VHH binders against Protein FAN (NSMAF). Designs and how they scored, part 20

Target 1, 98 residues: Protein FAN (NSMAF), of Homo sapiens (Human) (q92636r189to286)
Amino acid sequence: NISEKLHMECKAEMVTPLVTNPGHVCITDTNLYFQPLNGYPKPVVQITLQDVRRIYKRRHGLMPLGLEVFCTEDDLCSDIYLKFYEPQDRDDLYFYIA
Below, E stands for the ipSAE of ESMFold2; O stands for the ipSAE of OpenDDE; V2 stands for 0.75 times the mean of E and O plus 0.25 times the DockQ between their complexes.

## First folded at step 24 (VHH; framework vhh_7z1x_3)

Design n2 (from p6 with S31R I58Y Y112S; at its last look DockQ between E and O 0.86; V2 from the best seeds 0.00; counts 0 for: pae E 3.6 > 2)
Fold by ESMFold2, look of step 24:
Structure n2 (fold): chain B 98 residues (1-98), chain A 123 residues (1-123)
Amino acid sequence: as target 1 above (98 residues)
Amino acid sequence: QVQLVETGGGLVQPGGSLRLSCTASGFTFSRYWMNWVRQAPGKGLEWLSDIKGTGYYYFYADSVKGRFTISRDNAKNTLYLQMNSLQPDDTAVYFCAREVYQRGDTETEYDSWGQGTQVTVSS
């Protein structure tokens, strides 16, 4: 039946406790996906866009490269934290979520 | 209300070590990213390191990675910077800063700063 429609994809790093994992970001009309190169914590991390409650841009070393996505109002920890290699990729992905 | 006070600066010889402290009051310390930033003579601000409220996420500038260690003690409302292998280029005023998320399409901001502590590495 009807497939998800791809909006963009790029390379990024997922920030996890104690380590940052490089991988691939994909955003569609319904989901945000991250595929870490090393398979940690799982082969594909998925966030349903309808579940997103808050999204913030964060400077990383004074560079405009960070994005944190929260799926609850009360969560002190983001559901996914991405560090981009290019500011434009972060800003484009923000646009599709916000 | 929000107060940040740095201590632990001083004079040290090249290769030496110092531990900086930043004591926070007037806010829930454990909820905020905290940062160390320095200003060397004749230079602008240089970001060094950050640490998330729980302490599990932290990052370093390439210039200090492997020599400096950021940590926090949320029970004491205190941020730390352990500085090892100090060199004359590390001479600066060192500041701690609180980082806050902004609404909308806006980067985080450092909304509160300490007065700074002088570190001088004699060459």
Scores: ipSAE 0.243, ipTM 0.597, lowest interface PAE 3.6, mean pLDDT 86
Fold by OpenDDE, look of step 24:
Order: sequence, then structure tokens, then C-alpha cells
Structure n2 (fold): chain B 98 residues (1-98), chain A 123 residues (1-123)
Amino acid sequence: as target 1 above (98 residues)
Amino acid sequence: QVQLVETGGGLVQPGGSLRLSCTASGFTFSRYWMNWVRQAPGKGLEWLSDIKGTGYYYFYADSVKGRFTISRDNAKNTLYLQMNSLQPDDTAVYFCAREVYQRGDTETEYDSWGQGTQVTVSS
């Protein structure tokens, strides 16, 4: 979207119940995007930032590399689970969403 | 109050198997990430595995991947760790821990622990 202002982009993985896919994360002033390299489950996953209800920093193992994003009131299932390669990327993304 | 109780530890020979259980009470078990961690003699705490409340997500440390399997039965409020191909280096006290989300610019943390169960692997 040409009207969106880009904040940051980085490499990351999106975790799903069946598979973890590497891809690219992009966050603008209005949306969070994940583009998996293999196009699964879809070419682009989009979350409107206004729909985000909760976001949590989560350790992956013992490393600060995880984020869970929820767009519903129920915490049973996250809308997106991201695992980053760099802690700074995780923290920067958290900053723009929270 | 929140309570976690580990069972299933014991003495086994190298190559043997054990199945640990962690029985939870005092909270809605299915809503929490649960973790297995261990502490070997003279060493620090080592994370082994975690599993989301729904069971859909789970992860392993490289040290146990392919040998250990984490699972849960939410109807029984029980967390499991199937340990196969045990090695002497697996000798440790094994703990289950409840993970809780935190507000603000902080990581999730463990807020509840069991007393642990001893696992000894020796010939």
C-alpha cells in the first residue's frame, strides 16, 4: 500500500502448528506483514495494527527471540507467532506494535 | 493455589527410557505454556522443552531433540516428557514450570515450579 509508511523490515520465521516457515516481516504505521519464502499458508499474512489486542515477548528456549500477537480476547491461540533471528529485531518490532 | 508435582523419575541404564509426568492444580492448565527444565549436579538450569496450552506449538532444546517428546493431556491437567535413549549426561533433577505472559516490555517468565524428580542414568 503506497499510503503506508514503512517502519522496519527484517527476516524472521512464522510458527504454525504444522510448520515453521522462514520469511520477511514488514511493519508499517497501519499493518504488520509476514511474507513466507515458500508462500505458505499464503503469499502474505497481514494483521491490521488496530486489531492487535495483545502482544507478548516470549523467550524461545532461553533466548529473547519470540513474539506472540493476539487480535482476539481469547489467549488460547495467537494470531501470529514470530521467531526472530536477532533479539534487536524482535524488540524493535515489539516497539512498533505495542 | 497453584501446584505442580513431578513424578516418574528413577534409575535407568544408558539407552533406557523414562516417562515423566507433571500434575497441575489450582489453575486453568490449558491456558498456559508449560516447560520442562533440568539441573544437573554442579550445573545451572537447562531448558529442555515447552508446549503451548493447546498443544499446537512445542519446541525442544538441541540437546534432547529426537530423544525426548513433550505432550500434555489437558483433561487430566498433566504434562508429560517421554525420554528415550537416555545417556549419563541426562542425569539431573527434572522440573516442570508454568510460563506466564507479562505486560510491558518484559519477557514471559516462570512463576510456578514443581519440587522436581530425580533422573539418574548409570550403568
Scores: ipSAE 0.590, ipTM 0.812, lowest interface PAE 0.9, mean pLDDT 93
ESMFold2 (binder alone), look of step 24: mean pLDDT 84; pTM 0.847

Design n3 (from p6 with N35H I58Y F59S Y112S; at its last look DockQ between E and O 0.04; V2 from the best seeds 0.00; counts 0 for: pae E 5.1 > 2, placed apart)
Fold by OpenDDE, look of step 24:
Structure n3 (fold): chain B 98 residues (1-98), chain A 123 residues (1-123)
Amino acid sequence: as target 1 above (98 residues)
Amino acid sequence: QVQLVETGGGLVQPGGSLRLSCTASGFTFSSYWMHWVRQAPGKGLEWLSDIKGTGYYYSYADSVKGRFTISRDNAKNTLYLQMNSLQPDDTAVYFCAREVYQRGDTETEYDSWGQGTQVTVSS
């Protein structure tokens, strides 16, 4: 969408029960995008920000690098789990979603 | 401007069915959680169901679970409520509402409503 305003881009990994894939995160005023480098499970994972119900900061080990995004109140499985390489990227993304 | 228009209400006998529609305009419909709520005579507003923008997630109040089905067609900017096994206590004005959800500890807020459509269940 050409009308979307870009807020930030950064490198991250998407964590799933089966695989963790490196890629790029992009957040606009409307959507959260993750583009895995290997195109799996899809070329682009998209979450409309208005669908987000919960967002949680998580630690990876002792480091503040994790972020879980939920689009339902009751699901224990996140719609997307992102692991960042830089704590500031995680916090910035949280800021734009929360 | 944001506009929501409910249609499909009417008079039905107990056990009957109705399908309500809510046509949206003036905003990106697929980006918003949409809700059905109702108000019966002499009662307060009752939440019935919600559905996420993409349509993959939805939930129901216990009072309508198993009888009502929420859905949406984002290509048509339309929200639906299929109501089966209607009962007299389902008599109410039914509204569709757009949610403005602020994350964190902020409560759900509705910022747009339709005019409502009357549903009457009577023998």
Scores: ipSAE 0.023, ipTM 0.356, lowest interface PAE 4.7, mean pLDDT 89
Fold by ESMFold2, look of step 24:
Structure n3 (fold): chain B 98 residues (1-98), chain A 123 residues (1-123)
Amino acid sequence: as target 1 above (98 residues)
Amino acid sequence: QVQLVETGGGLVQPGGSLRLSCTASGFTFSSYWMHWVRQAPGKGLEWLSDIKGTGYYYSYADSVKGRFTISRDNAKNTLYLQMNSLQPDDTAVYFCAREVYQRGDTETEYDSWGQGTQVTVSS
């Protein structure tokens, strides 16, 4: 990733078994990054877009705000599960992955 | 035929507890996210909690976090909601719902709902 083109960024929350962490999402032509505000589970979560195998738009709280990303063929656990504050931000980020 | 049946509602005093059950049939229960949603008199639907088919992911609305616990027993095809510290504002009809990815869709929806069970919290 010597040179990456930034496509968009927004606020979102990452859902984990222990906590739902607010943070900053950005997506480039190569990677999806999530930076949790409190540094948990790590300072930056990175997903290489070419490794993505499946992606699902989910409803959360009756609203179209969730996005699950899988880098494996099975669906036991997602590699990242994001909850957005605005439906359009989810849909825009989905556009750059799909 | 997908069927969801809620039980366990009733009248309870403030501060009391109830456990709701949702018995599922007609589908592979362990493969689906399940939800609890309630509707108070004269109000819209309020989402409360969800749980993934494996039970690994679960979440709660802020209004019930710390008081309600969602769980599932996949061997019994049953979803549960343990409700503690109940208050009059918890009075509502409580529904369970199944979330699905439909064929050809990339977005989920709630395709099946129970008939609901009434919970009334009154002194």
Scores: ipSAE 0.153, ipTM 0.534, lowest interface PAE 5.1, mean pLDDT 85
ESMFold2 (binder alone), look of step 24: mean pLDDT 82; pTM 0.830

Design n4 (from p6 with G53P I58Y Y112S; at its last look DockQ between E and O 0.86; V2 from the best seeds 0.00; counts 0 for: pae E 5.6 > 2)
Fold by OpenDDE, look of step 24:
Structure n4 (fold): chain B 98 residues (1-98), chain A 123 residues (1-123)
Amino acid sequence: as target 1 above (98 residues)
Amino acid sequence: QVQLVETGGGLVQPGGSLRLSCTASGFTFSSYWMNWVRQAPGKGLEWLSDIKPTGYYYFYADSVKGRFTISRDNAKNTLYLQMNSLQPDDTAVYFCAREVYQRGDTETEYDSWGQGTQVTVSS
């Protein structure tokens, strides 16, 4: 969106029950975007930041690389699970969402 | 109170298999990420695998990927670890641990774990 202000972008993976896909994360003042390299499950996954109800920093193994975002009250299934390559990218993204 | 009890450990030869179980009580098992970790003699704690409450998400350490399989039966409040192609360097005490979400700018953490079960791989 041309009216959106870009905060950051970085490489990451999106984890789904079927597959984990590498891609590109982009966060603006209004939306979180994930663009998988292979276009699956769709070319762009979008989450409106106003819809975010909870966000958790998750350890991936022993590394601070995980992030779960929930847009519902159901804690059983996150709306998006991101695994980062760099801890700083994870923390920066958390900062803009939380 | 929260309780986790690991079973299934023992002595096996290299190439053998074991199936570990972790029975949970005192909390809603189906609501928590569960983890397997181990500690080998003289080494620190090593994360092996975790699994989401629904069982749809799970991850493995590179050291056990392709050999170990994590699963859970929420109806039985039980976590499992199928270990195949065991090697001598898999010798360790194996623990199951409950992972809890944390609010604020903090990581999820393990707040409960069992007493562990000994796994020894030796010829």
Scores: ipSAE 0.256, ipTM 0.645, lowest interface PAE 1.6, mean pLDDT 91
Fold by ESMFold2, look of step 24:
Structure n4 (fold): chain B 98 residues (1-98), chain A 123 residues (1-123)
Amino acid sequence: as target 1 above (98 residues)
Amino acid sequence: QVQLVETGGGLVQPGGSLRLSCTASGFTFSSYWMNWVRQAPGKGLEWLSDIKPTGYYYFYADSVKGRFTISRDNAKNTLYLQMNSLQPDDTAVYFCAREVYQRGDTETEYDSWGQGTQVTVSS
């Protein structure tokens, strides 16, 4: 929508129990979105940036590719966990949300 | 004092199985991601697998996918690695490691390691 300013998009995987789901992540001035590959017409996950409480960079297989976003104080249940293919994409997204 | 102690290593023939255990003490085990990492003779560290504090999420390196299974029992403060279909290239010292989030723009850290357990696969 014309009322939201897109800051960046990249490919990533959303981490869920048992499987990772490849897709596209984008961040605007107000929201973080993730859309899985396989033709979904709408984002599977939408997070309002104002609701973000904590965000962490995490190594994934000793590689600096993971990002966890929490919208609650529950340390054991992230609202979204993303695995990036490129460290720079992870770091850029972190910059826009932190 | 944080302690991690690996057990269960040994000598096995190709195609065999071993189950490694990592017993934790001195911290709230159920609050941390745990990892298995190995080091073959003369080589660097190779990450194998990790598991979320709750045990609901776990990941594997491609080299061990389908053969190794990570698990944890938070009531017993113990991390496990079930290793099946072992081959000579799996010969290494196997370590468990605790992973901690860092404050600010810093990567997670593996801040505590066990002393390792030797696994030797030979015909």
Scores: ipSAE 0.133, ipTM 0.511, lowest interface PAE 5.6, mean pLDDT 83
ESMFold2 (binder alone), look of step 24: mean pLDDT 80; pTM 0.807

Design n5 (from p6 with Y56W I58Y Y112S; at its last look DockQ between E and O 0.88; V2 from the best seeds 0.00; counts 0 for: pae E 3.0 > 2)
Fold by OpenDDE, look of step 24:
Structure n5 (fold): chain B 98 residues (1-98), chain A 123 residues (1-123)
Amino acid sequence: as target 1 above (98 residues)
Amino acid sequence: QVQLVETGGGLVQPGGSLRLSCTASGFTFSSYWMNWVRQAPGKGLEWLSDIKGTGWYYFYADSVKGRFTISRDNAKNTLYLQMNSLQPDDTAVYFCAREVYQRGDTETEYDSWGQGTQVTVSS
């Protein structure tokens, strides 16, 4: 989207109940995008930042590499679960969403 | 009051199996990530596995992948750890811990622990 301002992009994995997929994360001033390498569950996952209700830093194992993003008040399922390769990427993304 | 009680520990021979249980009370069990951790003699705490409230998400440490299986029964408020192919270096006290989300620029934390159950693997 040409009207969006890019903030950052990085490599990450999206965790789903069925599979964890590596891909690319991109965040703009209006949206969070995840593009899985294998195109599953869809070529691009998009979350409007205005819809984000909660975001949490979560340790993956003992490493500060996880983010859970919720767009509803329901805590049962996150809208997106991301695992990063670098702690700084996780923290930077948190900064732009929170 | 939040309570976690581990059971199922004991003495087993190498190659044996055990199934640990953690019974929770005092909170909505299904709303929380639950974790298994252990502490071997003379060593620090080691994270083993965690599972989301719905049971849909779960992860393992490399040290136990393929041997341990985490599961939960929310109707019984119980967390499980099936341990197969046990080795002497699996000897430790095993704890279940409740994980809670934190607001702000902080990680999730363990805010409740059981007393632990002893697992000894020896010939």
Scores: ipSAE 0.526, ipTM 0.782, lowest interface PAE 0.9, mean pLDDT 92
Fold by ESMFold2, look of step 24:
Structure n5 (fold): chain B 98 residues (1-98), chain A 123 residues (1-123)
Amino acid sequence: as target 1 above (98 residues)
Amino acid sequence: QVQLVETGGGLVQPGGSLRLSCTASGFTFSSYWMNWVRQAPGKGLEWLSDIKGTGWYYFYADSVKGRFTISRDNAKNTLYLQMNSLQPDDTAVYFCAREVYQRGDTETEYDSWGQGTQVTVSS
């Protein structure tokens, strides 16, 4: 989409119940995209930012590397769960969503 | 009121195994991430492992990866830690803790803790 402005991109892992997939995340003024390196579960996972209802920072042990995004009020399963390699990348992405 | 009670500690020889339990009450157990944390004598707290309410997501500190296994039984409101290949360095008080999401630019919080159970690994 020619009207989207890219804000940032970085590497991350998408956490699912069955597998954790490394890939690339990018965020524009309208969407969050995740592209798994292996194409699973699909070539691009897309979240429309206006649909986001809840977003949470989550640490893994002592490291502030997790981000869960919910497009519903149900917080039992996130619509996307990202584990970042660098805390600043997680915090920057949070800033653009919030 | 939220209550967490750890059991299953004791004295074990090096190389041995123990299974810790954490019984939860006063909240919807299945809705929360749960954590295991330990404190060795004269040391600070060391995070060990966590597990999401559904049980599908779980993680370990590098120091225990491959030796410890976290699990939960939501029907029994009980969190478990199976500890294998125990060594003297594993001697500590072991706590379970409830983790809650926070709003805004704030990490999750460990808002409730058990009283702990002592694990001692020695000959």
Scores: ipSAE 0.297, ipTM 0.620, lowest interface PAE 3.0, mean pLDDT 87
ESMFold2 (binder alone), look of step 24: mean pLDDT 83; pTM 0.832

Design n6 (from p6 with T54V I58Y Y112S; at its last look DockQ between E and O 0.82; V2 from the best seeds 0.00; counts 0 for: pae E 2.1 > 2, grease 25.2 > 24.2)
Fold by OpenDDE, look of step 24:
Structure n6 (fold): chain B 98 residues (1-98), chain A 123 residues (1-123)
Amino acid sequence: as target 1 above (98 residues)
Amino acid sequence: QVQLVETGGGLVQPGGSLRLSCTASGFTFSSYWMNWVRQAPGKGLEWLSDIKGVGYYYFYADSVKGRFTISRDNAKNTLYLQMNSLQPDDTAVYFCAREVYQRGDTETEYDSWGQGTQVTVSS
């Protein structure tokens, strides 16, 4: 969407029950995008920011690198789980979603 | 009240195996990430592994990848840690910890711990 304003881009991994895929995270004023390098499970994963109900910071090996985003009321399964390579990227993305 | 009880620790020889269990009560077990951490003599806490309440999300520290396996049985409110190929530097007190989501700009936290179970690896 050409009308979207880009906030940030960074490298990250999307964690799923089946596979963890490296890719690129992009967040605009309206959407969160993840583009896996291998195009799986789809070329672009999109979450409308207005649909986000909760977002949580998680540690990985005591490092502040995790982010869970929920678009439903149940906390059992996140809509997207991101693992970042840089703590600052994780925190910046949290800032734009929360 | 929330309670976590670790069992299964003991003395094993190098190369041996142990299976730790953590029995939970007082909360909806399946709703929480559960963690294994350990503390070796003279060292700080070391995170080992975590597993999400439902689904197949789990992670390992590099120090235990390929040797330890985390699992859970939500019907039994029990967390497991299968430890294979144990080495002397695996000697520590092993704890299970409940991880809780935090609101706001904070990391998830461990809010409940067991008393720990001693694992000693020695020839």
Scores: ipSAE 0.617, ipTM 0.822, lowest interface PAE 0.8, mean pLDDT 93
Fold by ESMFold2, look of step 24:
Structure n6 (fold): chain B 98 residues (1-98), chain A 123 residues (1-123)
Amino acid sequence: as target 1 above (98 residues)
Amino acid sequence: QVQLVETGGGLVQPGGSLRLSCTASGFTFSSYWMNWVRQAPGKGLEWLSDIKGVGYYYFYADSVKGRFTISRDNAKNTLYLQMNSLQPDDTAVYFCAREVYQRGDTETEYDSWGQGTQVTVSS
């Protein structure tokens, strides 16, 4: 906690194969965290921002609510796919990653 | 060259079913989100459903959820839409579209479209 600076947090859903899982997303100066309410796939999903290779805004049902983060150049599957309830939250998170 | 060709449209009675196909060529099909979009007479485009190239990610518009099922067969380069419980309001030209991630602060884009297939629901 001594070196991490919190930038923002909000509610979101993590999109996984077959299902979406509501939870809480938090971004600091070094990491993106997602805490799913149901604990799946684990109590906290963590992505180190320095490992991010690609980040894309994606329309979710034509709404500007989707964000996919890739830590690889080659894989089609994102390391995390978030669907936000508010476009502003998605755009703010994008700003802190990009 | 990228090509998308929809087939399987036709005339069907209310409550009936149709299965649409979209055959893709000229690109690595499994690398792209694919979408179904329709246009009813005198109306704008209505997004219906999407599916990711791999990994069982798919979504539906509320208007078709529970009645329509999107699927894909990457070995056949083919996208499908199973349409059940069809009603007159489903009458439209149905298009498949390839979705591309964009660079910078820009939403995804539908960069390639088929010519569409007509679905008419009428008694």
Scores: ipSAE 0.444, ipTM 0.712, lowest interface PAE 2.1, mean pLDDT 88
ESMFold2 (binder alone), look of step 24: mean pLDDT 81; pTM 0.813

## First folded at step 26 (VHH; framework vhh_7z1x_3)

Design o1 (from n6 with Y32H V100T; at its last fold request DockQ between E and O 0.83; V2 from the best seeds 0.00; counts 0 for: pae E 2.3 > 2)
Fold by ESMFold2, look of step 26:
Structure o1 (fold): chain B 98 residues (1-98), chain A 123 residues (1-123)
Amino acid sequence: as target 1 above (98 residues)
Amino acid sequence: QVQLVETGGGLVQPGGSLRLSCTASGFTFSSHWMNWVRQAPGKGLEWLSDIKGVGYYYFYADSVKGRFTISRDNAKNTLYLQMNSLQPDDTAVYFCARETYQRGDTETEYDSWGQGTQVTVSS
């Protein structure tokens, strides 16, 4: 069976309007997954990489740790906003999405 | 012509409050994260707070959390900082800064700054 190829995984936080949730991110050749430790807003958040339209690196409190992913061209709200603990993890994930 | 103008600074006694405003022009205000940054005498820049253009995302430095409140009115192109429980250590020039997404593998940039407004907390 043909299956997804795992490229990387790391710890990160997902930023939402209500809370910032720590969890695990992994990226395969087809999908980005985030699994928040507390299960909010859902047990697994999934982004199909082919649907990604815009991706930006953002400073978070002056640190190069933020990544916003948009699956639309015209929406001002990102589909997922990740804050990483290590700049290299953010940069590696960017590489696999972009 | 991108322009940011801070107002609302002044002299206040310890424990007092001030509300700073930053009026923006020359760009689509709602498309940008906005930031407050201050510089105390003889010190470097200290980031205080940011707010996303939409979606109610905002963050604070630990030094001001619980005392300062960032907000924005996108219809008026205005950023605000409500400062309560001010102390002498809050004496500084306060700047607003526009944060702009960059294309490609490049960090966001603080690419426009206001002239700053002086806040002095002294009895």
Scores: ipSAE 0.407, ipTM 0.691, lowest interface PAE 2.3, mean pLDDT 88
Fold by OpenDDE, fold request of step 27:
Structure o1 (fold): chain B 98 residues (1-98), chain A 123 residues (1-123)
Amino acid sequence: as target 1 above (98 residues)
Amino acid sequence: QVQLVETGGGLVQPGGSLRLSCTASGFTFSSHWMNWVRQAPGKGLEWLSDIKGVGYYYFYADSVKGRFTISRDNAKNTLYLQMNSLQPDDTAVYFCARETYQRGDTETEYDSWGQGTQVTVSS
């Protein structure tokens, strides 16, 4: 959407039970987008920021690189799990979502 | 009260296998990431592996990839660590730790630990 205001872009991975896919994260004033490089599970994963209910920072090992986003209050499965390559990217994205 | 109890440790020869268990009680087990960490003599804590409550999300430290397998049985409130191809440098006290989501600009935390189980790999 051309009317959206871009806040941030960065490289990251989306973690799923089946596979972790590298891709590109883009967050605007209204949506979070993840575009996997291989187009799987779909060309673009979109989350409306208004639907976000919970967001958590996780460490991967000792590195602060994880981010879980939930669009439900009680479900145990996250709507998107992102693993970043740079801690600052993770923290910046958290800032725009939280 | 939250309780974690590790079992399955012992003495094993190099190349051997052990299966650790961590039995949880006092909380909704499936709602938490669970972790295995270890502490070798004279060394600090080392993270080994974690597994999400549901959905089969899991990760491993490079030091144990291909040798250790984390799993869980939520019906039994039990976390497992299958350890194969054990080597002397795997000797340590192994702990299971509950990870809890935190609100706000902070990482999830390990807020509960078991007493640990000793694993000794020696000829």
Scores: ipSAE 0.759, ipTM 0.885, lowest interface PAE 0.7, mean pLDDT 95
ESMFold2 (binder alone), look of step 26: mean pLDDT 80; pTM 0.805
OpenDDE, look of step 26: ipSAE 0.431; ipTM 0.745
ESMFold2, fold request of step 27: ipSAE 0.320, 0.345, 0.405; ipTM 0.654, 0.669, 0.704
ESMFold2 (binder alone), fold request of step 27: mean pLDDT 79, 80, 79; pTM 0.801, 0.801, 0.798
OpenDDE, fold request of step 27: ipSAE 0.710, 0.710; ipTM 0.869, 0.860

Design o2 (from n6 with Y58T; at its last look DockQ between E and O 0.84; V2 from the best seeds 0.00; counts 0 for: pae E 3.1 > 2)
Fold by ESMFold2, look of step 26:
Structure o2 (fold): chain B 98 residues (1-98), chain A 123 residues (1-123)
Amino acid sequence: as target 1 above (98 residues)
Amino acid sequence: QVQLVETGGGLVQPGGSLRLSCTASGFTFSSYWMNWVRQAPGKGLEWLSDIKGVGYYTFYADSVKGRFTISRDNAKNTLYLQMNSLQPDDTAVYFCAREVYQRGDTETEYDSWGQGTQVTVSS
């Protein structure tokens, strides 16, 4: 989309039940994108920000590094779970979603 | 009343193994992230591992990765920590803790803790 404005980008890991996948995350005024380095589960994971219903900051190892994004009210499993290397990157991305 | 009770601690020789249990009551156990945290003598809290109730996501601190395994049995309302290759610096009180999401710009909180169980690793 030609009208999208890039707000930020950073490195992060996408968390799944079996493995974490390092990659690149960016957020625009309309979408959150995650590009895993290994292409799993797909070359680009996209979440439309208007579909987001719940977001939570989560501690990981007592560090403020986790973010879970839910696009439904009824699902206990997040649509994307990101673990950041830097707390500020997580907090900045939270700001653009919330 | 939410209650968490750790068991399985004790004295073990270096290189040995122990399995800790945390029995939960007073809440829907399967709905919560559960954590293991330890406190060595004279030290602060050290987070070790966590596990989600749905989807069975698990994470480990680097200090214990490969040696410790977290698991849970939701039918028995019990959280476990299998500890292998124990070393003297694993000596600590081990706690389980329930983690809850917070609304808004606030971290998750450990809102309930067990009393802890002592693990002592000595030659």
Scores: ipSAE 0.290, ipTM 0.607, lowest interface PAE 3.1, mean pLDDT 87
Fold by OpenDDE, look of step 26:
Structure o2 (fold): chain B 98 residues (1-98), chain A 123 residues (1-123)
Amino acid sequence: as target 1 above (98 residues)
Amino acid sequence: QVQLVETGGGLVQPGGSLRLSCTASGFTFSSYWMNWVRQAPGKGLEWLSDIKGVGYYTFYADSVKGRFTISRDNAKNTLYLQMNSLQPDDTAVYFCAREVYQRGDTETEYDSWGQGTQVTVSS
């Protein structure tokens, strides 16, 4: 959506129970987008920021690279789980979502 | 209250296998990420693996990837670590640890630990 204001873009991985897919993260003033390189599970994963209820910074191997986003209050399954390559990218994205 | 009890440690020869268990009580086990960590003599704590409460997201340290497998049975409140192709440098006390989400601009952290189980790999 060209009317959205872009905040940042970065490389990241989307983690699922079965597979981790590398791709690109894009966050605007209204939405979080993840575009997997392989187009799975879909070409673009979108989360409306207003739907975010919980967001957590998570460590990966003791590294501050994880971000878990929930759009429900009680669901134990995250709506999107992102693993970043750079801690700063993770923190920046957290800043725009939280 | 929250309790974690590791079992299954012992003495094995190089190339051998062990299966560790961690029995949890005092909390809703399925709601938490669970971790395996170890501490070798004279060394610091080393993270090995974690698994999410639901969905079974798993991650491994490079040092154990391909050899160790983390799993859980939420109905039994039990965490497992299958350890294959054990090496002498795998000798350590192995701990299970509960990981908790933190609010605010902070990382998840371990808030509960077992007493550990000794694993010794020696010929």
Scores: ipSAE 0.603, ipTM 0.826, lowest interface PAE 0.9, mean pLDDT 94
ESMFold2 (binder alone), look of step 26: mean pLDDT 81; pTM 0.818

